Miniprotein binders against a7ua95r516to809. Designs and how they scored, part 13

Target 1, 294 residues: a7ua95r516to809
Amino acid sequence: ASLSLLSISDLVPDLQFIFFWMSNAIEILYFIQQKSPAYMQTIELMDDKAGSKESLLSATISANEEAMTILEEVIMYTFQQCVYYITKTLYVVLPGLLDCNPFGTEPSSEQCRRAAGVCVCAVCVMPEAVRRVVSVFQTTSDLLQQYQVHSEIQSQMFAYLFFFTNVSLFNQLIDKGPARGWFQRSRVLQIQASVKILLDWAKGAGHNHLAQKFFAKFCSTVTILASPPQQLSQMSWKALCAEHPSLKPVQLHRILTQYQLMAELGPLPIWQPSSEDEAYIYRTVDLLESFENH

## First folded at step 8 (miniprotein)

Design ja26
Fold by ESMFold2, fold request of step 9:
Structure ja26 (fold): chain B 294 residues (1-294), chain A 86 residues (1-86)
Amino acid sequence: as target 1 above (294 residues)
Amino acid sequence: SDEAERLAEDARRLIEEAQRLAEQGNHEEAIRLLLEAAEIAARSGDPYLIAKVALTAIVIALQTGDEDVIRRAEEVLRRAKELMRS
């Protein structure tokens, strides 16, 4: 498939190829692990003949190390290639989550709400922008299961995809939010609803723990921004840090500054950083997250 | 025991040559040697040699881009897996 198309469906052949060879490499790992103890024991029980037993044992240990080295390289390479293709697609579709309206302005969500008192299908409830992101995750999940990729590697894959999603959404919100109007309260509530739909998908797919862990920074940001002024103004800086440990001081300070502006709470800062954090609230280098920070 | 040791040495030689050919981009010839090496490695009783045959085929398939080479690498892998089951 062509990378210029940037659609997950167009990348499926490339992902199928990579997952096929990755899953086979994992199968070879299991073979080595199964056979290694018995083979080593066979060599250990041989008669000593002019040092031939020690030479064979040394060669066998060396061969095992070579095989494991090749195996690690293959698994790492194929994992990185999958991540590259999938995250390239995610990067294109994720910004739409910040602009969409999950509350029924879109024709598909409108049709589902009007047709019955209960949703006729889960897909019809999701806004189109959320559907695009879910499609990437669902396609990835389906391929991993189709090729019977080991559950540990599946978990690492989704851990990284959720980390990538969190970094992308957080950085765009912080960087572009003022110009795009994403800090307006009605917009924050729409973003919160969109994130909930995505988290519900992750829970239903068996990845709730990973999603909670790796979405923490973006979710904390949205939770703070969605809080009523009466509740948030009663919370100290210390309490907010304790409730939202994923946020660095400069990040929390920026979020609260935007909140205070949009809630029209006046120009005087109302959250006093602790003495420990005061040195860090202006560290602009720490404001945005790195996509390589896992 | 002596025959198994001879077979293991022959398989190692074929695998090493296949790896050198693959590094040079001669994937067609590397695959041919791997098919021969698979049978010899299995007869040697050394599980690491048959695993190296399979892994080398996987590396070639990931590097080549040639559909015929990929198909033949799949044949090597299939045969190696059959032999792994004793």
Scores: ipSAE 0.606, ipTM 0.891, lowest interface PAE 1.0, mean pLDDT 83
Fold by OpenDDE base, fold request of step 9:
Structure ja26 (fold): chain B 294 residues (1-294), chain A 86 residues (1-86)
Amino acid sequence: as target 1 above (294 residues)
Amino acid sequence: SDEAERLAEDARRLIEEAQRLAEQGNHEEAIRLLLEAAEIAARSGDPYLIAKVALTAIVIALQTGDEDVIRRAEEVLRRAKELMRS
């Protein structure tokens, strides 16, 4: 019950705290890495009072290694905490992305209405469900920038968040899609439009490559489902595998089977899996994506 | 110099004591020692001691639930960063 009310704005203070310490830990790590060679050289240039120099050097190396280890642990811990809070929020808002109608006239966000009246910014014109998802990513981006978090850590953060989002959306679509009517043509087109808005945001935020990479499975699924029956029925199993390499054989087979049912198509021999893939289409354990593969 | 080495050793001892105190849950006393250690570390000229002070402050801040300790840890961190830039 309490999770459904959790917004990213509610987590901002906690995230700010974590990002502050994470950013500083990264800065200290970088400082040590930059100063270590020069400092070691300074020790090496000191007058060797018998055995004192080697002992000092060894002690300094050991102390640096310890400090680096602790910093890495702190960075990892804070990173994991950030991911935990952000993904918790995503978990709440992502289901709405599959149910939203992006072609409908939805009112502007209450937040934008309070600040500037009717805001016509790219986020305010988004469907509410899409806007909620984008707001999580935007808030994350803004916080990472505010605390000047190293670009590599930013990239890793967004990679994981996009991965998580893809897994969540893909699994929901595959598992619940048929029952919820998300495989219906009109609904698929709505989902496709919603995903496009999210991808356009990611592109505008400088994360185009990561978004394309990590959303590949979900995008492939939506693309197949959005294909007209006349077009898709002309594509062989091999052609579909080649066009959608992110999909496992079992996943593609499931999508096509559900598409066939939805479109009231008879059995299509052209969609028959290859002899090589035939053993894999029955591996139901591989149907849903795992969150552990990142 | 003999003075710099003495200062470095004093700073190391303070940091180690702060770490022990932090592990025992005495974050308030730990952070107090780190404030002292920061100034001594700066005078020693050892940049790693300053970094270790900053690191220890970060660890304490993440372990403590006390807002006053967190604020003092931020102060230690700020001071350490100032000294790193000097």
Scores: ipSAE 0.630, ipTM 0.884, lowest interface PAE 0.8, mean pLDDT 89
Fold by OpenDDE base, fold request of step 9:
Structure ja26 (fold): chain B 294 residues (1-294), chain A 86 residues (1-86)
Amino acid sequence: as target 1 above (294 residues)
Amino acid sequence: SDEAERLAEDARRLIEEAQRLAEQGNHEEAIRLLLEAAEIAARSGDPYLIAKVALTAIVIALQTGDEDVIRRAEEVLRRAKELMRS
């Protein structure tokens, strides 16, 4: 199937397979961890037939360590496969979030499959482009709950997915934003509203802290671009750095330069980088985020 | 008991043979041996052998492309989990 037609629903059978084996591997891991102390004690309480107890204990420890290692490898493998499938779907739907007009009257074309009638749930009232992104996260959440995956693994998965989403959206906005008009105030306000819907969903799903942490760079960029010229022109470079610590100097400089061009502002001495940051604002290698830093 | 120790050793041998067969790509024979190992492991009373049967079934299920082997691995896993709860 063309990548452009890939939906999260098409991947559900593959994800169900992986989540099934992952959840069972985690269950077996916890079983070994819980039973290990008691079983070791039973061996320790056995009558010491000349040196057989120490050898049995050593063999049992080694066998348990091997089993734990294999289970950890299985959990890691299945986790990576889940992330691969989910991020593949996110890659397809995330660009639509930047082009979305959440203030438009576009009717939601898809009814919630959970309702026999017109569904007024929070997801069904979302703009289609936002709904597609939220649907990926919601499907992931539903599958994790269905297979009763441990909360720590759920948190790690959402942390990575939010990281991936932030990097993808940030890089697209910085690289393509000027050419696509995403730096225009009206478009920025649309993007801000769309991201707010996503963050509100994450809050409702119990992932508020992770969402705030991992979306910080994209949110900071959107906040700066959404600021009125009269307000932003009064903020110094140092004040902007302090308010938006998630942005590197080169990133902040790029955002302000593009903002100045878009708003037709003259040179603003107040936005001049500090002497300490001046060497870093030309490091174009640091402009875009890397997917490898997770 | 001497019987439980013999059963445990028999289960270990079957699990090791299943692992070797799986590494060779003979997943069908590997999973067959694991079904036998599950019942022997249960009779031995060693909970770790049951866990090893379960983890080996998971590994085989993830390595195989054969739907029948996957189904049998699910059966081994189900049986192992039943025995772990007993």
Scores: ipSAE 0.654, ipTM 0.895, lowest interface PAE 0.7, mean pLDDT 89
Fold by ESMFold2, fold request of step 9:
Parts: sequence; C-alpha cells; structure tokens
Structure ja26 (fold): chain B 294 residues (1-294), chain A 86 residues (1-86)
Amino acid sequence: as target 1 above (294 residues)
Amino acid sequence: SDEAERLAEDARRLIEEAQRLAEQGNHEEAIRLLLEAAEIAARSGDPYLIAKVALTAIVIALQTGDEDVIRRAEEVLRRAKELMRS
C-alpha cells in the first residue's frame, strides 16, 4: 500500500500483518509434520479391502503433499516480503554509517555529562546513524519474538539482513570512497568503530556466528585499511588473500591501491598479484557485489 | 469409523467449496464455510482437514485487501488452532 517508507516505525503495521500470518503458516506446517506418521499408520492398520485402503492412502498422500507445498510457498512469500520491507529501510539508513563519527558528541552522552558532572552512560554512546541501523535490527528482532516466529526462520532472516548490510556498505565504500574521503586514516578508524558497535549488537542478540560469517567482506576491507603500514607492508599478496578469502582479486587490488595512496607508499613488490590473479585484478564487473545470492 | 469417514467427506466438501468461492473472490462466504468445516474436520479425526481449513484462511487473508475479511479469517484460524490442540 505505501509507496515509500522512510523509517522502520512506519513499516511496523505492515510487518506485524506479515509476521502474524507467516508465523501461523509455520505452525500449521509443523502440525502436519507432527501428525503425519501416526495418521498414515492408522490407515495402514485398516482392513485391506481391495479399493478402499489403497484409495484412502493415495488421497491422503496427495493431500499431505498439496498442503505442505502451499504452506512452504506461503512461508517463502511472506519471508521475502518481510525482507523486502526491512532491507528497503536499511538501504536508506546504511549510508550514514560511513559518514558518522562514533567518537563525537551525542545528545544522550551530553545529558549524562551535564546531569551528574561525571558520565554514567559513557558505554551507551552511539551516533545517530548507528542508532538508526541498530533500531532496524532491534525492531525486527522484537517483532520476530512478539509473533513467536520459529528460531530457524529468525536466523535465516538475520542472515539475509547481515548479508544485505555487508553488500550495501562494501559497495558504497568501494564506489564512493575515493570521492568522499572515506579512505582517510581518521575516517577508516571511525568506520571501524561503527562496525564494532553493529557486531556487538549482533553478539548480544545471539547472532554472533551470523554476523562473523556475513559481514566478512566489509570487515576484511576495514581491517586492511585500518592496519598500520609497518604491519601491512610485511604481508604478501598471497598472505592477504589467505587471511581475507572473502575478497576477490579485483577488490583486494582496489583496497591496496587506496591504502598506498593514503599512506603515501610507493608500489610494494610483495603486493604484486600472483600470476593466476593478475588476469582478474582489472575485472571491474567483479568489483561490486550483487544483492542477489545463490 | 463409519461416522468419522462421513464427517471427513462432509468437511472435505465444505473446504473444496470454500476454496472455489475464494478463487471467485467471494471471501465472505468462503470464510463462513471454513468455520463450519473446522468443527466437522475436528470430529473426523483427520488432521489434514483441520490444517487445510487453517491454510485456506491464511491464503484468503494474504490475498484480500479487505480488513473485515482479514478479521474473519483470523477468527477461523484461531478456532482451527484451538481444535488442533484438542
């Protein structure tokens, strides 16, 4: 119904509707799975008269397959709709993470300092851009719990949300970073701190393993860019590929090129791509990631 | 067992008619038949029939844009779930 949704709070009614019906479809699916063995056995124990038992078994198998197919399609459709609405919101709020200063002044931090003369909320300081992203994740988590959505579906949803976040942040950093000054040392450290806040949220929410897996490309990028020159200059191309397997050769090459520019380093022999990788470092079609996965 | 088989056939006919009405856009009458079918399906002892009532209500709720139809589909689903727990 709504053409454009700017905040997660505007989406809550639509998400509540979809989560309600999805959670019930999942419940019905598990009911069928729970009851199927006993009911089939009941039919098998009936008198074996020529047409009646075989006809009933055939109809029962067909009805079971029909119901489960439709329920699985409903669950997939409703899951995709939830993800669509949530990622539309994430797409709007994620760019701000690359421009924010997590070490700067925040209104809640200011209130804590002014109220007591000593800060009691220092650990809770979070820039507005990071708060907007965390709010999307937290609201999603709260809704999934409110509607008692099965834990495996909750994990799949956060897996995709983290995947989407990783692709969005990585693509913007690579594509816009040179023009926006995001490869400057102080900016990289600010980005690293913002990512840390997101990872801490994921750990506290019980999704640490998903965050470690699905943020890998963006985290590898920031880790390389934040590395001191003395440390990074000791690592060969092969070593960097091995430590950061999520990065394609063209991506690693671009990251190292930006690092050289910012650190005012000349070409380093140990960063020369391997012969097998050299063909791929200029494949610009592989530079940015797809939001579609398979 | 003969009564259970008769109840199952009656519930199946009501569910099939409700699905036909839903395909035609007559969601109000489809919901009325589903509520009746839920009670009969529960008495039949066939777990797939009560699940099919609930499934049909879910499909109607997701396809309609009518808030009153959605509320009625929710009532069917609530009743079907109660009967599943019996």
Scores: ipSAE 0.654, ipTM 0.906, lowest interface PAE 1.0, mean pLDDT 84
Fold by ESMFold2, look of step 8:
Structure ja26 (fold): chain B 294 residues (1-294), chain A 86 residues (1-86)
Amino acid sequence: as target 1 above (294 residues)
Amino acid sequence: SDEAERLAEDARRLIEEAQRLAEQGNHEEAIRLLLEAAEIAARSGDPYLIAKVALTAIVIALQTGDEDVIRRAEEVLRRAKELMRS
């Protein structure tokens, strides 16, 4: 299927439907939480005639538990459906971040191209590939605000979206990077600039802490690859592990191997894994990340 | 009162039957019962019963592919929320 068929705009009606019903379920939760204490007190203060007070109290506790169970299931289901649709669009648009040039002298869109005869302005520097990813995040944020979704659920949503983004970008860089030339220094600097735009969006949207946490692996990778050879070659394996704890030994080893190749620093390894890490640098099962939440 | 207790029992029976119908995929009839149950639950004064009506309607709306059933589920939800404010 065409990339144009999976834009976030095509999914807005489905997301609006899901958010509408999720928001209403949350309103019912609020109603139950506000009414339960008063209702339970009313039962507690009733005259006990033939033991009916305890029977009513027990039934009321059971009804509350049943309602909360249904509510939790609805919220979980709607959350999972939203994440499913949103991540399908992210999966389509994320690879473009690795190929785009945020430093290009030409306009990044046809609209900006028509304006370039007057001047090249800051509003024209966001590449279309970055704009597509930002559009997914911004549309999600707008819908969550429109439907007044609780801040905890909003945070969980973006935590997962940032996790998914990190895994997708990292896996593609590691797996396809050599063939696509993504480890060339000029390309790495372009990738770094594109990710910076995305991180700036996250900060402006109030998600800076989540982005720092869940982009850590990809950002560490790009930071290492963008480092000047003189700076990086002076750092020990131990120091690199300490600065980049999100990277597993096999991942760090692969990144440094590619770095050394592209920086033309000779065939002999510069960074020697510690004795403890030596056992782990060839664990292929640890090289790529899983999309499963943990 | 004895009337409130009878109303609560009537609402419980309607909600339970609506839930059974929804589990069987008969969402149209389940919605009809929920609309009736909403009025009875509200008169009973039991907040959990009207909340359960609203939640069952939400479940139906999320499970059905029938736009007319979804519209009717939204009507049940709107009525239940109105009664909850009373």
Scores: ipSAE 0.568, ipTM 0.876, lowest interface PAE 1.2, mean pLDDT 83

Design ja26
Fold by OpenDDE base, fold request of step 9:
Structure ja26 (fold): chain B 294 residues (1-294), chain A 86 residues (1-86)
Amino acid sequence: as target 1 above (294 residues)
Amino acid sequence: SDEAERLAEDARRLIEEAQRLAEQGNHEEAIRLLLEAAEIAARSGDPYLIAKVALTAIVIALQTGDEDVIRRAEEVLRRAKELMRS
């Protein structure tokens, strides 16, 4: 009950707190790294009074290593907390993306808080379900920029969030898709359009490469399912494997089998897995993606 | 210099005591010692000691649920950052 009401806006204060301390920890880490060589040189230039210099240098190195270790732990901890809160919100809103009809004229109930009038920003013109997902990513981006978090950490954050999103959407589509009618061509086209809006946002936000990389599996699945039967029935197993290298043989086989059932196609010999892949198509443990492989 | 070494040692002791107090849950006293340690560390010329003050303040802020302690930790952090730039 409580999770269904959780919005990213409700988590902003907690996220601000975490991002503040994370950003400062990173700044202190860089400060140590920049000052370390100069300070060590000053110790090395000191007169060697009876081995005191070597002892001081050793103590300084040890103290630096300890400080660096603590800072790395703080950064890792704060990063994990951010991911935890953001992914909880994504978990709530992502199912809505699969059920969304982006071609429907549902009035966007939530006006962009940035404009007093009809906002025509890219987010405000989005379908509500897509906008909710994009809002999570946009809020994350805005917070990372607000606290001037290092670009590498920003990239890692978005990489993980896109990974999580891809795994979640892919697993839901494969597991629940047939039962929910998401494999129907009309529904697939809706999903494809919704994902395109998300990818266009990611491109506009400067994350095009990461989005393409981490959404590849879900996009490949949607592309196959969106393909007309006349076109897809002419593609061999080998051609499909080559065109969709992000899909494991078991995943491709599952998608094609469900497609065949949905499209009422008879057995297609050209979709028969190669002798090399035949053993892999029965590895059901590899069917769904794991959240541990990030 | 002998004076800088003395100041550095004094700052280290204060930081260590602050860390010990923080681990014991006495965050208020820990923060007071960190403020003193920051000024001494700056006079010693050892940049690592100032950094240790800052990181200790961060750790306390993340471990405490007390808003007043968090606010004071932010002040320690601000002061440490000012001294790092000087």
Scores: ipSAE 0.654, ipTM 0.895, lowest interface PAE 0.7, mean pLDDT 89

Design ja5
Fold by OpenDDE base, second read of step 9:
Structure ja5 (fold): chain B 294 residues (1-294), chain A 86 residues (1-86)
Amino acid sequence: as target 1 above (294 residues)
Amino acid sequence: SDEAERMALDARRMIEEAQRLAEQGNHEEAIRLLLEAAEIAARSGDPYLIAKVALTAIVIALQTGDEDVIRRAEEVLRRAKELMRS
């Protein structure tokens, strides 16, 4: 099947399978961790038949360590499989977020039409492109909740998904933005509004801190680009660096250069990088974010 | 008790054999052996053996493409979890 046709709904059965086994592996891991000290203590309290107790204790410790290692591997494997499937779906739907006009009257989704009434839920009123992205996250959340996956694993899952989303959106915006007109003020405002809807969802889902952390780079980029020329032209390089610490010097320089071109601004000495940053603004290898640095 | 120790030893051997069978791709035979091992493990009173039964069932379920084996692995897992709560 073409990647373009892959929906999160198509992956639900596979994800359910993986989440089921992942959740159970976590439960077993927790069981071993909780019962291990008590069981070891019972062995220690057994009558010391010459050498049998130490041997039993050693064998039990070794068996526990082996079981824990295998469980961790299973959890990691299942986690990676979930992330792989979910990120494939995100890869398909994320580009639509950058082209989305949230201020337009998009027709209500067909899914909301099947409900006998106009659903006015926050998801139903979302633009289709935003709703598709939110649906991936919501489906993930629902599955994690359905299978009662441990909260730490849920947090790690969303951290990675938000990281992936930020990297994907940031790289697309930096690389393709000028050519696609995404640096135009009107388009930037649309992107800003779309991202706000996503962030509002994340807040409502209890992931506000993670969303703020992992979307910082993309949000900073959008904030700079959304700034009026009159305001941004008064901000020094140093001030912009301080306000947007998530951006590398090369990234900030690229954003400002493209902003200057888009806004038809002449050279702005105030945006000149510091002597310390001057060497870094030419490091094009650092311009795009890597998916490997998680 | 001497009986519990014997049961623990038997369960351990059965689990180890099930693991070897699973590694060889004999998932159906592995899971049959695990079903038997689960009851013995439970009677032994060793929580690690019960956990190891459950773990082995998970590993088999993730490795097999056979729906019947997966279903049986779920049964083993369910039984193991019941015994963990007892």
Scores: ipSAE 0.711, ipTM 0.917, lowest interface PAE 0.7, mean pLDDT 90

